# Ledger of designs, part 1: VHH binders against tRNA pseudouridine synthase Pus10 (pus10)

Every score and structure here is a prediction.

Target 1, 373 residues: tRNA pseudouridine synthase Pus10 (pus10), of Korarchaeum cryptofilum (b1l7a7)
Amino acid sequence: MGKPVDDLLNSLMNLLDSETPSGGGCHLCDGLLSRELGKMLRKALSELEGVELSSVKSGVSLPAILIEREDRIRANHNPPKMRSLKVTLTRLLDVAISSLTGLKVSQEPDAILIFDFERGDVKLELAPVFIFGRYRKLQRGISQSRRKCPECGGRGCEACGWKGKIPQGSVEGIVGEVMREFFSAEDYVLHGAGREDVDARMLGEGRPFVMELLSPKRRSADLREVESEINRRAAGLIEVKNLEFSRREKIRILKERSPNVKKLYRALVEVEGGVEEGELELLKGLEGAVIRQRTPKRVLWRRADITRLKRVYEVNFRRIDDKKFELFVLCDGGLYVKELISGDDGRTSPSVTEILGKKSFCSELDVLEVMVE
Below, numbering starts at 1 at the first letter of every chain, in headers, positions and changes, except where a header shows other numbers; antibody chains aren't numbered by Kabat.
F, E and O are the ipSAE of ESMFold2-Fast, ESMFold2 and OpenDDE, as the mean of both directions, binder to target and target to binder. V2 is 0.75 times the mean of E and O plus 0.25 times the DockQ between their complexes.
[cut] marks letters that were taken out.
The coordinates of atoms that the task and the answers printed are left out; those that the model quotes come from them. Centres of patches stay.

## First folded at step 1 (VHH)

Design s01 (framework vhh_nb_b201)
Fold by ESMFold2-Fast, scan of step 1:
Structure s01 (fold): chain B 373 residues (1-373), chain A 120 residues (1-120)
Amino acid sequence: as target 1 above (373 residues)
Amino acid sequence: QVQLQESGGGLVQAGGSLRLSCAASGFTFSSYAMGWYRQAPGKEREFVATIYSGGSTYYADSVKGRFTISRDNAKNTVYLQMNSLKPEDTAVYYCARDYWEGTVYEFDYWGQGTQVTVSS
């Protein structure tokens, strides 16, 4: 891959010379840039091999000495409007790469080629790919985010591919590994519209999420095939649906909550000493109630100890046996339903325990719906 | 610095029993739910049992009635008593600290695992 680059070098050096002040680029660089430019263009072409791209942008880093030389010329000669060497090189490299590859130059590129003239190197930075979808979690004990690698304790080792975290046992890992393969990405990050407890299922239409694929060498894939492969490998554990290409701004939208974001829960409630059908009718007192909930004890280490006011909109129930009933709660996002049931030693009021006058526990929790704008 | 260390695994014949222990350090143990998970060769890591900070327990259907999870907050230890073991229980068993959010990765911890092999 010498000949097209070598042919282009004379044109680039002539253009550089015409654009730079007081005799041009040769004077500023003393011929060093012309030799380095050819090598770096060949390296850039090599870096682009096997990478799916529709657009590119060049970046330039120059040795401090060349910036200083240009500043002296500018100060001593007071030229009319002139472009810096860095700006001129960036423009010329954009034209060169476009000419050699057929790629469009864009301010929102799929890739940035950083030409580091100080170190004589070229670095390829690939823009992430974003995929929006919804996931259902059919089995308990699966976290949303990946866990620390047990072999290395998070330091990075061969077993975890030097990431310090493992893909097993998480929605992020199960979904992300399949997407990583399809897009030849180096890593991935799942951004969810909130999260559910590890021991809770996520059912219904599923939880909205955006998967961010890092340094992807592929940018296109049949998302129905991706969806099918995820659902096949994760059969009985996790399902994804409605996968579509997205953008970084969707992550921000998912994290911003509307005042009307609501969640529907199913809880299996166990009541110490048992419960009668008539006692369950008292739980209708929760409908329309504003719950005063202080940060649950179990999350105090990661959450500020504050009191929040959360509304319960609807409550339904079905007695299963003398000690158990199903509870259905439609409430504001951010209400801790396990503590709505237990009362958390008075930290949540009103509570199921308070209303029934009997110690009550959530033994199973399902998120049936997450309602977002 | 959070650490979880499993012990008690080994080779046992079908119908036998094992008790696994997980020693925890570096956090307020009594404030967290603790769980057991297992992974057989070629399979995804699957849930076995959880015990909440309040003492309530939940089990996977495949182990319900055979396994018992318990905790000793004074010793910062969670246990898994495994009775009536079957060849399909053969797996590496992992202790995990389960918590509400998981927003900070370094607090989402697994132990190194302990091998349980059940022969016929």
Scores: ipSAE 0.000, ipTM 0.183, lowest interface PAE 16.5, mean pLDDT 80

Design s02 (framework vhh_nb_b201)
Fold by ESMFold2-Fast, scan of step 1:
Structure s02 (fold): chain B 373 residues (1-373), chain A 120 residues (1-120)
Amino acid sequence: as target 1 above (373 residues)
Amino acid sequence: QVQLQESGGGLVQAGGSLRLSCAASGFTFSDYAMGWYRQAPGKEREFVATISSGGSTYYADSVKGRFTISRDNAKNTVYLQMNSLKPEDTAVYYCAKEYYVGSDWTFDYWGQGTQVTVSS
């Protein structure tokens, strides 16, 4: 019943009496801690029900009056090696929870139990689960990140489950909803190794990503079953592969390496006034070139207006008809290929438009490879 | 292992038609450009047609307007529809998986191809 908690509570109170700055008795808490500890431990056990965990850590928040009392005692007596009430209580709660649940205490825990003695409440904070993998985007018109809910404009409403975002029409949403179900998570965030435009496909071996699952009540799943279910539901739209458990550090690595990643693109280029095979040879002038690219006009609504230097390593081309050709570009990550083609009124130089001397634009874009390993 | 299996060749009279098929396995078919190449006796292998992963097509000048390349990603198959065949089209036809490496196109092909013979 409550007997193990009551027996443990007596042991905890005896230990508190021996470890507190007052040197015996519950002089700091004026009976508050002894009244609340049993209640708080039972609340903590209730919060842990139905949650898959291997490790835990306790956190403590104390009423201002107890902090003030301890500060006064320290100021008046200056104890040489006495632990604070908060530190002592945190250690005791770690022992208590471990004893009652069999969970390991860890500095990198699956869960933190926050004992708020001011409010008489216990909050369970679940560490995120991270899944690394690669995604392919087979159709155009799919964003990487979830879009704002059209009903509420991002504020949160009943139609979006109060998230302010919808899962439809995004890689994050399509993949994340399946993972959310498997891990009983509250929400999710996709962290990609860069991004492609909404109208661009992501092909080849796929783009590396880490999915961060928030407040997951499950921490284990067969990732082959997760992968299969994503690919079944998203058939013809999105494919994922090579799913594996990961860590938060992988997100940092993907973000730090993103500017140094090489990408291979295929673009369909349309040229005003037409183009001849011989004119396309001029595009070899892009090979080895450092492109000075100012933030494209089309993305100024969300990106700082700065100039970036990006290298083009290789180009190839194939004329389709008198007004169209395929362009293949191997370049640094972060280069905007649509504007490498159009020149964006001189904001990107050199450009296809500049080199050909004819207005050119990208009508289709595919990312063939993202060279991150 | 990447495997490409060509079929549909045969003997036809000048002005006739043939449809070649290439069944692909061992790779994600929809991600790659697919091409057709041919080799006549005593000649080097020459390009005929290609279709990109996005469906864009390109043809050798000698076949443009007569041949049509297409693909069926659901069947992992690329096709070559050959109309108005000429004796000069007589060759072994090979299917190729195409990809961009370095500053040029690279291609791989498998099997013995499919023989097309056009009699006058």
Scores: ipSAE 0.000, ipTM 0.189, lowest interface PAE 16.1, mean pLDDT 81

Design s03 (framework vhh_nb_b201)
Fold by ESMFold2-Fast, scan of step 1:
Structure s03 (fold): chain B 373 residues (1-373), chain A 121 residues (1-121)
Amino acid sequence: as target 1 above (373 residues)
Amino acid sequence: QVQLQESGGGLVQAGGSLRLSCAASGFTFSSYEMGWYRQAPGKEREFVATITSGGSTYYADSVKGRFTISRDNAKNTVYLQMNSLKPEDTAVYYCARDSYEWGTLKYFDYWGQGTQVTVSS
């Protein structure tokens, strides 16, 4: 006696009796609810230990027998409009958890406590945390998203900690592991404003991204410390900056706006049969051109086969030797620069190959800037 | 300096149509992406539609096939044609100029005053 849970349990049973039809929870549940509720509330408090939260919401699953009994009572007694046992119990549990923990009840909570009276269990579901920022990728050969574990092919094994993915060799993994530690999260997902090829660098001010942290037990952190620790561990590989807390909605905006952001690329172009400096002046014909680009053959395995119109705004070049030159292209986001160079057998037009009249291909690609005005 | 003024809101029956307009001033309209957002009482602002300087359009799943965003650069105006309206579309609709500030890496949204759309069942 005098324990907060026991005191609230008595109050909850009294409220349940007053709000449920035909005699309330005691009559309806035959003592099951009162026996399990105390146990479940104590388990809920245990589940919340060590978890940082500002708000909560309760959910309830009831045994089929209790639902059937309530349905029979409603059918037999034809009561006025009344809330169900499940709805009433959910409301009372919200009040109980708020009273015991000081947490606010919210329809968009940091956590949901699911009271499963059929199994006699409580499950804690934690809302994700979202961090917005920009990343630079200073080395080639780093993917944006985590790769499948080579040992198990994505199924999960001992080598990957049963996740089916490895954190090494990706922006997502390198950044996400640090954030996972700071927020005590179970996993993470990087959502980028577009992506660069694995072998392309991402320089300048960096690419916008949102990191989604799954089941985080912490919801606050000094993002300058997070940023510094990422940049320390990833020195020479990846750099992040301007980290800030964000929301799920930002992910959609970044994905939908990605094609609308201008990008500046540097490409190393190799020309079959060689190229003279005077021939490179013909590439000024790309300035202001609308490029008709059908989805490149190399990405058809993951992209819909559609035709897009993308503008090239500015082109500059520098001849390196008799077979190679650097090409600088300012263009709409979503234009595939490798195919702007090769023509992809006519799938991209106009192209460097078409303009020079010689087969040309991109051997190195850098994204110098992701520009927004 | 930057000003956005919405108009065209009102009360309509479910299944009806409205056309919202947003008059923009104080910036080079043709160079910016323009969007529509909405906010129902007690909820956060949510994305509805956007149109790029080049004319590409993007829509929230809840409005795809029913709403159409367009722009008139000569009039510095962005429009939202709303068809097959539902009670769930009831909200204050806001016009926005969305852009990252170069060097700050933040979206800087200029918002209009909003226009109320009420859809009765």
Scores: ipSAE 0.000, ipTM 0.106, lowest interface PAE 17.1, mean pLDDT 80

Design s04 (framework vhh_nb_b201)
Fold by ESMFold2-Fast, scan of step 1:
Structure s04 (fold): chain B 373 residues (1-373), chain A 121 residues (1-121)
Amino acid sequence: as target 1 above (373 residues)
Amino acid sequence: QVQLQESGGGLVQAGGSLRLSCAASGFTFSYYAMGWYRQAPGKEREFVATIDSGGSTYYADSVKGRFTISRDNAKNTVYLQMNSLKPEDTAVYYCAKDTWYEGVSEYFDYWGQGTQVTVSS
């Protein structure tokens, strides 16, 4: 329960005049701040309507003329230890908004109210909400991230709501649309601990991710209800588990640790000319091997052409028929398993193709575990 | 609305220098971290540099010692001084505003239209 805006205007202008160099109300703003302040405070209250917040911070944009006037005042005197007009005004607006709304002022706020005195406007900027969890991808053909909108090619247009992306056919879209609804967010971004190919499944305990919800008008929700609704809508396609509130730091941790996590893969390998069970024993030579892998040809359009060294820790196999076997590989994150199998014309060495002396390729790939915790 | 407008790109010989500028409007510039990202044809967008509201700077290892990010809060402008340019620096360079003013971030919520930098051998 705050004090009415009109009761505060005279007190706020008197404080500006006393705490800015040469008085803000008359000398610097020529009545501009007095005329606009009440209007902008009322607009700020309107912008906060319907928004769940615990804390707020004010920001200020001033007309160039006021900044120039203050700079000239400071330049014509010894440097004063007094705060600038902008700093003083943000402090006063923090007090005013707190008084009118009962919200706490914080340097890490749920929202910033941007008072643009040049345009006579107020904009509300909402801090993102972060949710950590794990996802399983049970079907092939689902990407981790949303695809570019075909109408605008990623630039943003009316068809995609200016996001540049479509929600269909991705873990990000399937999970993010549900979270967007619960938190009344404008958009979302999925940050995964690495990624799997579109045609690969993600099984086991699932891949760790943080969902970043942009401009959320809600900041609280029952994450068990969110989890249940995601799993209901995505039944047979995607599962999420262990949703918890998180922070931006978790995204950095997942990204930085992604190359250092171990992954367990299952591949179905097809061998030209067939394979005998005794020949598969040669693949034990991959255990403990450091694989020299140059960026696969198939991903050169989006990845830097560099050579990476990746270790294989364990290899197991099971012959299915005369042309096929299952391969299980525990290896460093960032190793391209399809090319570990094919050799990619010598771009990956050693390879299954090299060791067996027969052209081999991966027809199915599953990520069984992402071993982070 | 938030607007970011890049300028200063162009064609330059290897070993040369360029200074990129990004004019920002529609938000309280001094409260937000600002950054530069780049994208070469057929490559993913990569981080280049960021500067937080307090003036602390952070760089990608590939540009550290060659590029310098700075800001002028009075002009609502962020700059990228690029020295000792290499052909591999050829890319569209994007100015970005942080989602929040909390400091260093690899993720930004607003992007400019980009400015092309081409480094010939």
Scores: ipSAE 0.000, ipTM 0.147, lowest interface PAE 21.1, mean pLDDT 79

Design s05 (framework vhh_nb_b201)
Fold by ESMFold2-Fast, scan of step 1:
Structure s05 (fold): chain B 373 residues (1-373), chain A 121 residues (1-121)
Amino acid sequence: as target 1 above (373 residues)
Amino acid sequence: QVQLQESGGGLVQAGGSLRLSCAASGFTVSSNYMGWYRQAPGKEREFVATIYSGGDTYYADSVKGRFTISRDNAKNTVYLQMNSLKPEDTAVYYCAAGLEYWDSTGYYDYWGQGTQVTVSS
């Protein structure tokens, strides 16, 4: 860090003096920039220690007074094609960091080093790592997203490491903790192609998701080993498959395609007063039906109260006993199947309860397929 | 209607054990997250343990390794096994039940009346 930093600082100052416009008094500013630049460059090198990177980019924040001075010079003298001080410093810092570290400069970098000359500080921002895959949820009672810490209710406390969330009991937490360890990330966020209820299983080929790993100090890992470790720790609870490196763009694609995705559900339906084989044939009336569904009461705490129109494409059923039957429903994504069954006191119409004329409810729900390619 | 009935509290010597029970009616314990909280005189109510519908458990650091939360789905009952009791465990213990949504925990919809636990030194 000694001699190479000093040599680069001298080179940077010479280039700055020759290529940037200057105003009266700049020799005092140059003295402060020289001292600050050397300190910040050394801090930047320290921040990069232990971090796996292939590429980097510098960012620069300058005091307003320097920007104003340069704007005045440009307005008064109209210099031909001259770069701003900020642009020049950014380029010089890119060259310096590249020379000292061997890292490639990229417009899509693994890391950004923000040189804040106003505050005399350097901040390292690590680009997230994105992993695409599919998950199956084999047991009920597992949420997709992490649960709020019960001790602090989500505010953050010592028990949850100040995150306000706990990893236990969620797909995000179970998968995310393993990925966090492999990538030395600070945190993680699971972005799913829709959600299933906590008490629903997610079967078949699984639900597509992108895991976003925040501030990862590692960017490479054998994803087959990651899969194996997740599936080992989560044996009998969840499994993941087809993990591959991805990009932020994939999250957008999953969200935009979600409303057009069809889902196949299996529900165990319990009927008050019982049900006969012949009565179940009435449920064929749901095939091709457009369901008017107002946001279910149970999700009003987190969802806007609006009415949505969702299509049911296919319905099949199998009577189990005098009070229960299996219902298979192929429908539009975003339809709440529990309320398709119960009617939610008229908030969903038509419903199984409405068609049978008997109060019916969903005691078990499985998502058999999420039909996304 | 939803009701929670606690039992099993009482007086015990330091180092002893107690098992608390919470019998639920009007809902299914396996479909909800269930928890135990406690409140000592003059103190705020504090979290003790929770069990989620899927069977995962989470404990306060002060009781981890000493207390165990469990459930019997057939009896629709939740238990708190308390071992190696300390005088500072003296409190009224409350059973709580919450509706489990995809990202909702730590907030309980239903509470029992509480059962007194007194640990003497």
Scores: ipSAE 0.000, ipTM 0.319, lowest interface PAE 13.7, mean pLDDT 81

Design s06 (framework vhh_nb_b201)
Fold by ESMFold2-Fast, scan of step 1:
Structure s06 (fold): chain B 373 residues (1-373), chain A 121 residues (1-121)
Amino acid sequence: as target 1 above (373 residues)
Amino acid sequence: QVQLQESGGGLVQAGGSLRLSCAASGFTFSDYWMGWYRQAPGKEREFVATISYGGSTYYADSVKGRFTISRDNAKNTVYLQMNSLKPEDTAVYYCATEYVYRDTGEYFDYWGQGTQVTVSS
């Protein structure tokens, strides 16, 4: 094979001369673009090496002097609606990269190559990869999102790999590290269909999520293999299933539908002064009830203090002993079940505490189902 | 105001030929680059060929040697001659003209309605 960049460059320079205002790309740039184009195309090819892509798009930044020269020529010669230098260069670079690499030019590309003629550099920006799935959280004490690194407080240090966050102890980190390896990504972000408390388990079919992989050098992988590896490394802690490639729109759908999803909860309820089997039948009064819930005191540090109306659809219960029972609640998403039980000093009404007439609290919470999709 | 109207699509056997035409109106055709793009079901719109207002031509590697783009500035029309057609050439073919803003490289495109090309095995 010959020198494809050199072969193409002569054609591009001839076209640039014919297509720019006053027909003189070489005249406008005083040889700068001719000297830089070959170097920058080779740098672009180098940046693409080892990167899996199906499509690309070029962007161009020009030195202010070239823009001023072209504006001056347009003002002095008043040409009909001719191509600007930037328009011509962007189009030529799109065609050049497609010709040299076989990649498709797309308006929604896998990668953008930014040709910075002011600095004589090329920057590669890779579009994220999105993976949809469901996760189960089998242990309490695992957060959904990564926490700040305790050693650096979020600034970045050796212990956290300079990210300011640690992968340990979170669904995002445990899942994201495996996906990062498979896709050669720089980082990741987990977008969940709502959130469970750190001390709550997420069971059943799991919580829907989209993992956003940032700057991935790979765009294909066997998702069954990814799934298997996650579940192997996270055995007993978390489990993922039904992984599939997705799009950014899925994140919006999950967030928009979150208030309208139904959730099934299992709570272990402890009752001060004890509870009799017959008293639990009173809890059927919650079925079909609209719960008036003001933002719980425990989350006021991060949530607006507002009142929401949330429906309870079904309630079941099973007495365990004279002081404890299991409560099963099917309700609207966004209802705080711990406070449905305690009443939160009247901030939630009706409540288990109100109905039983005895102080009640949730000692264990499990999310059994998240009914979204 | 800007209108691009494609014609010439249809059903053809593998190895056959089709000639697409795009009639342009509402802008100074002779001042603009013209291109052909295609989109198969479930895929993004991909570049096929382009022609400058000066007549220089560029092709996607997948069609190079088989397709020829040309223009007639007197008729405000761009053409795509497609030879040695393959089943993988099956797509809706779009005529387009391109403009890039003189800022961060944002693209403004004008597109036709498209014309279906189906290549049977």
Scores: ipSAE 0.000, ipTM 0.162, lowest interface PAE 20.0, mean pLDDT 80

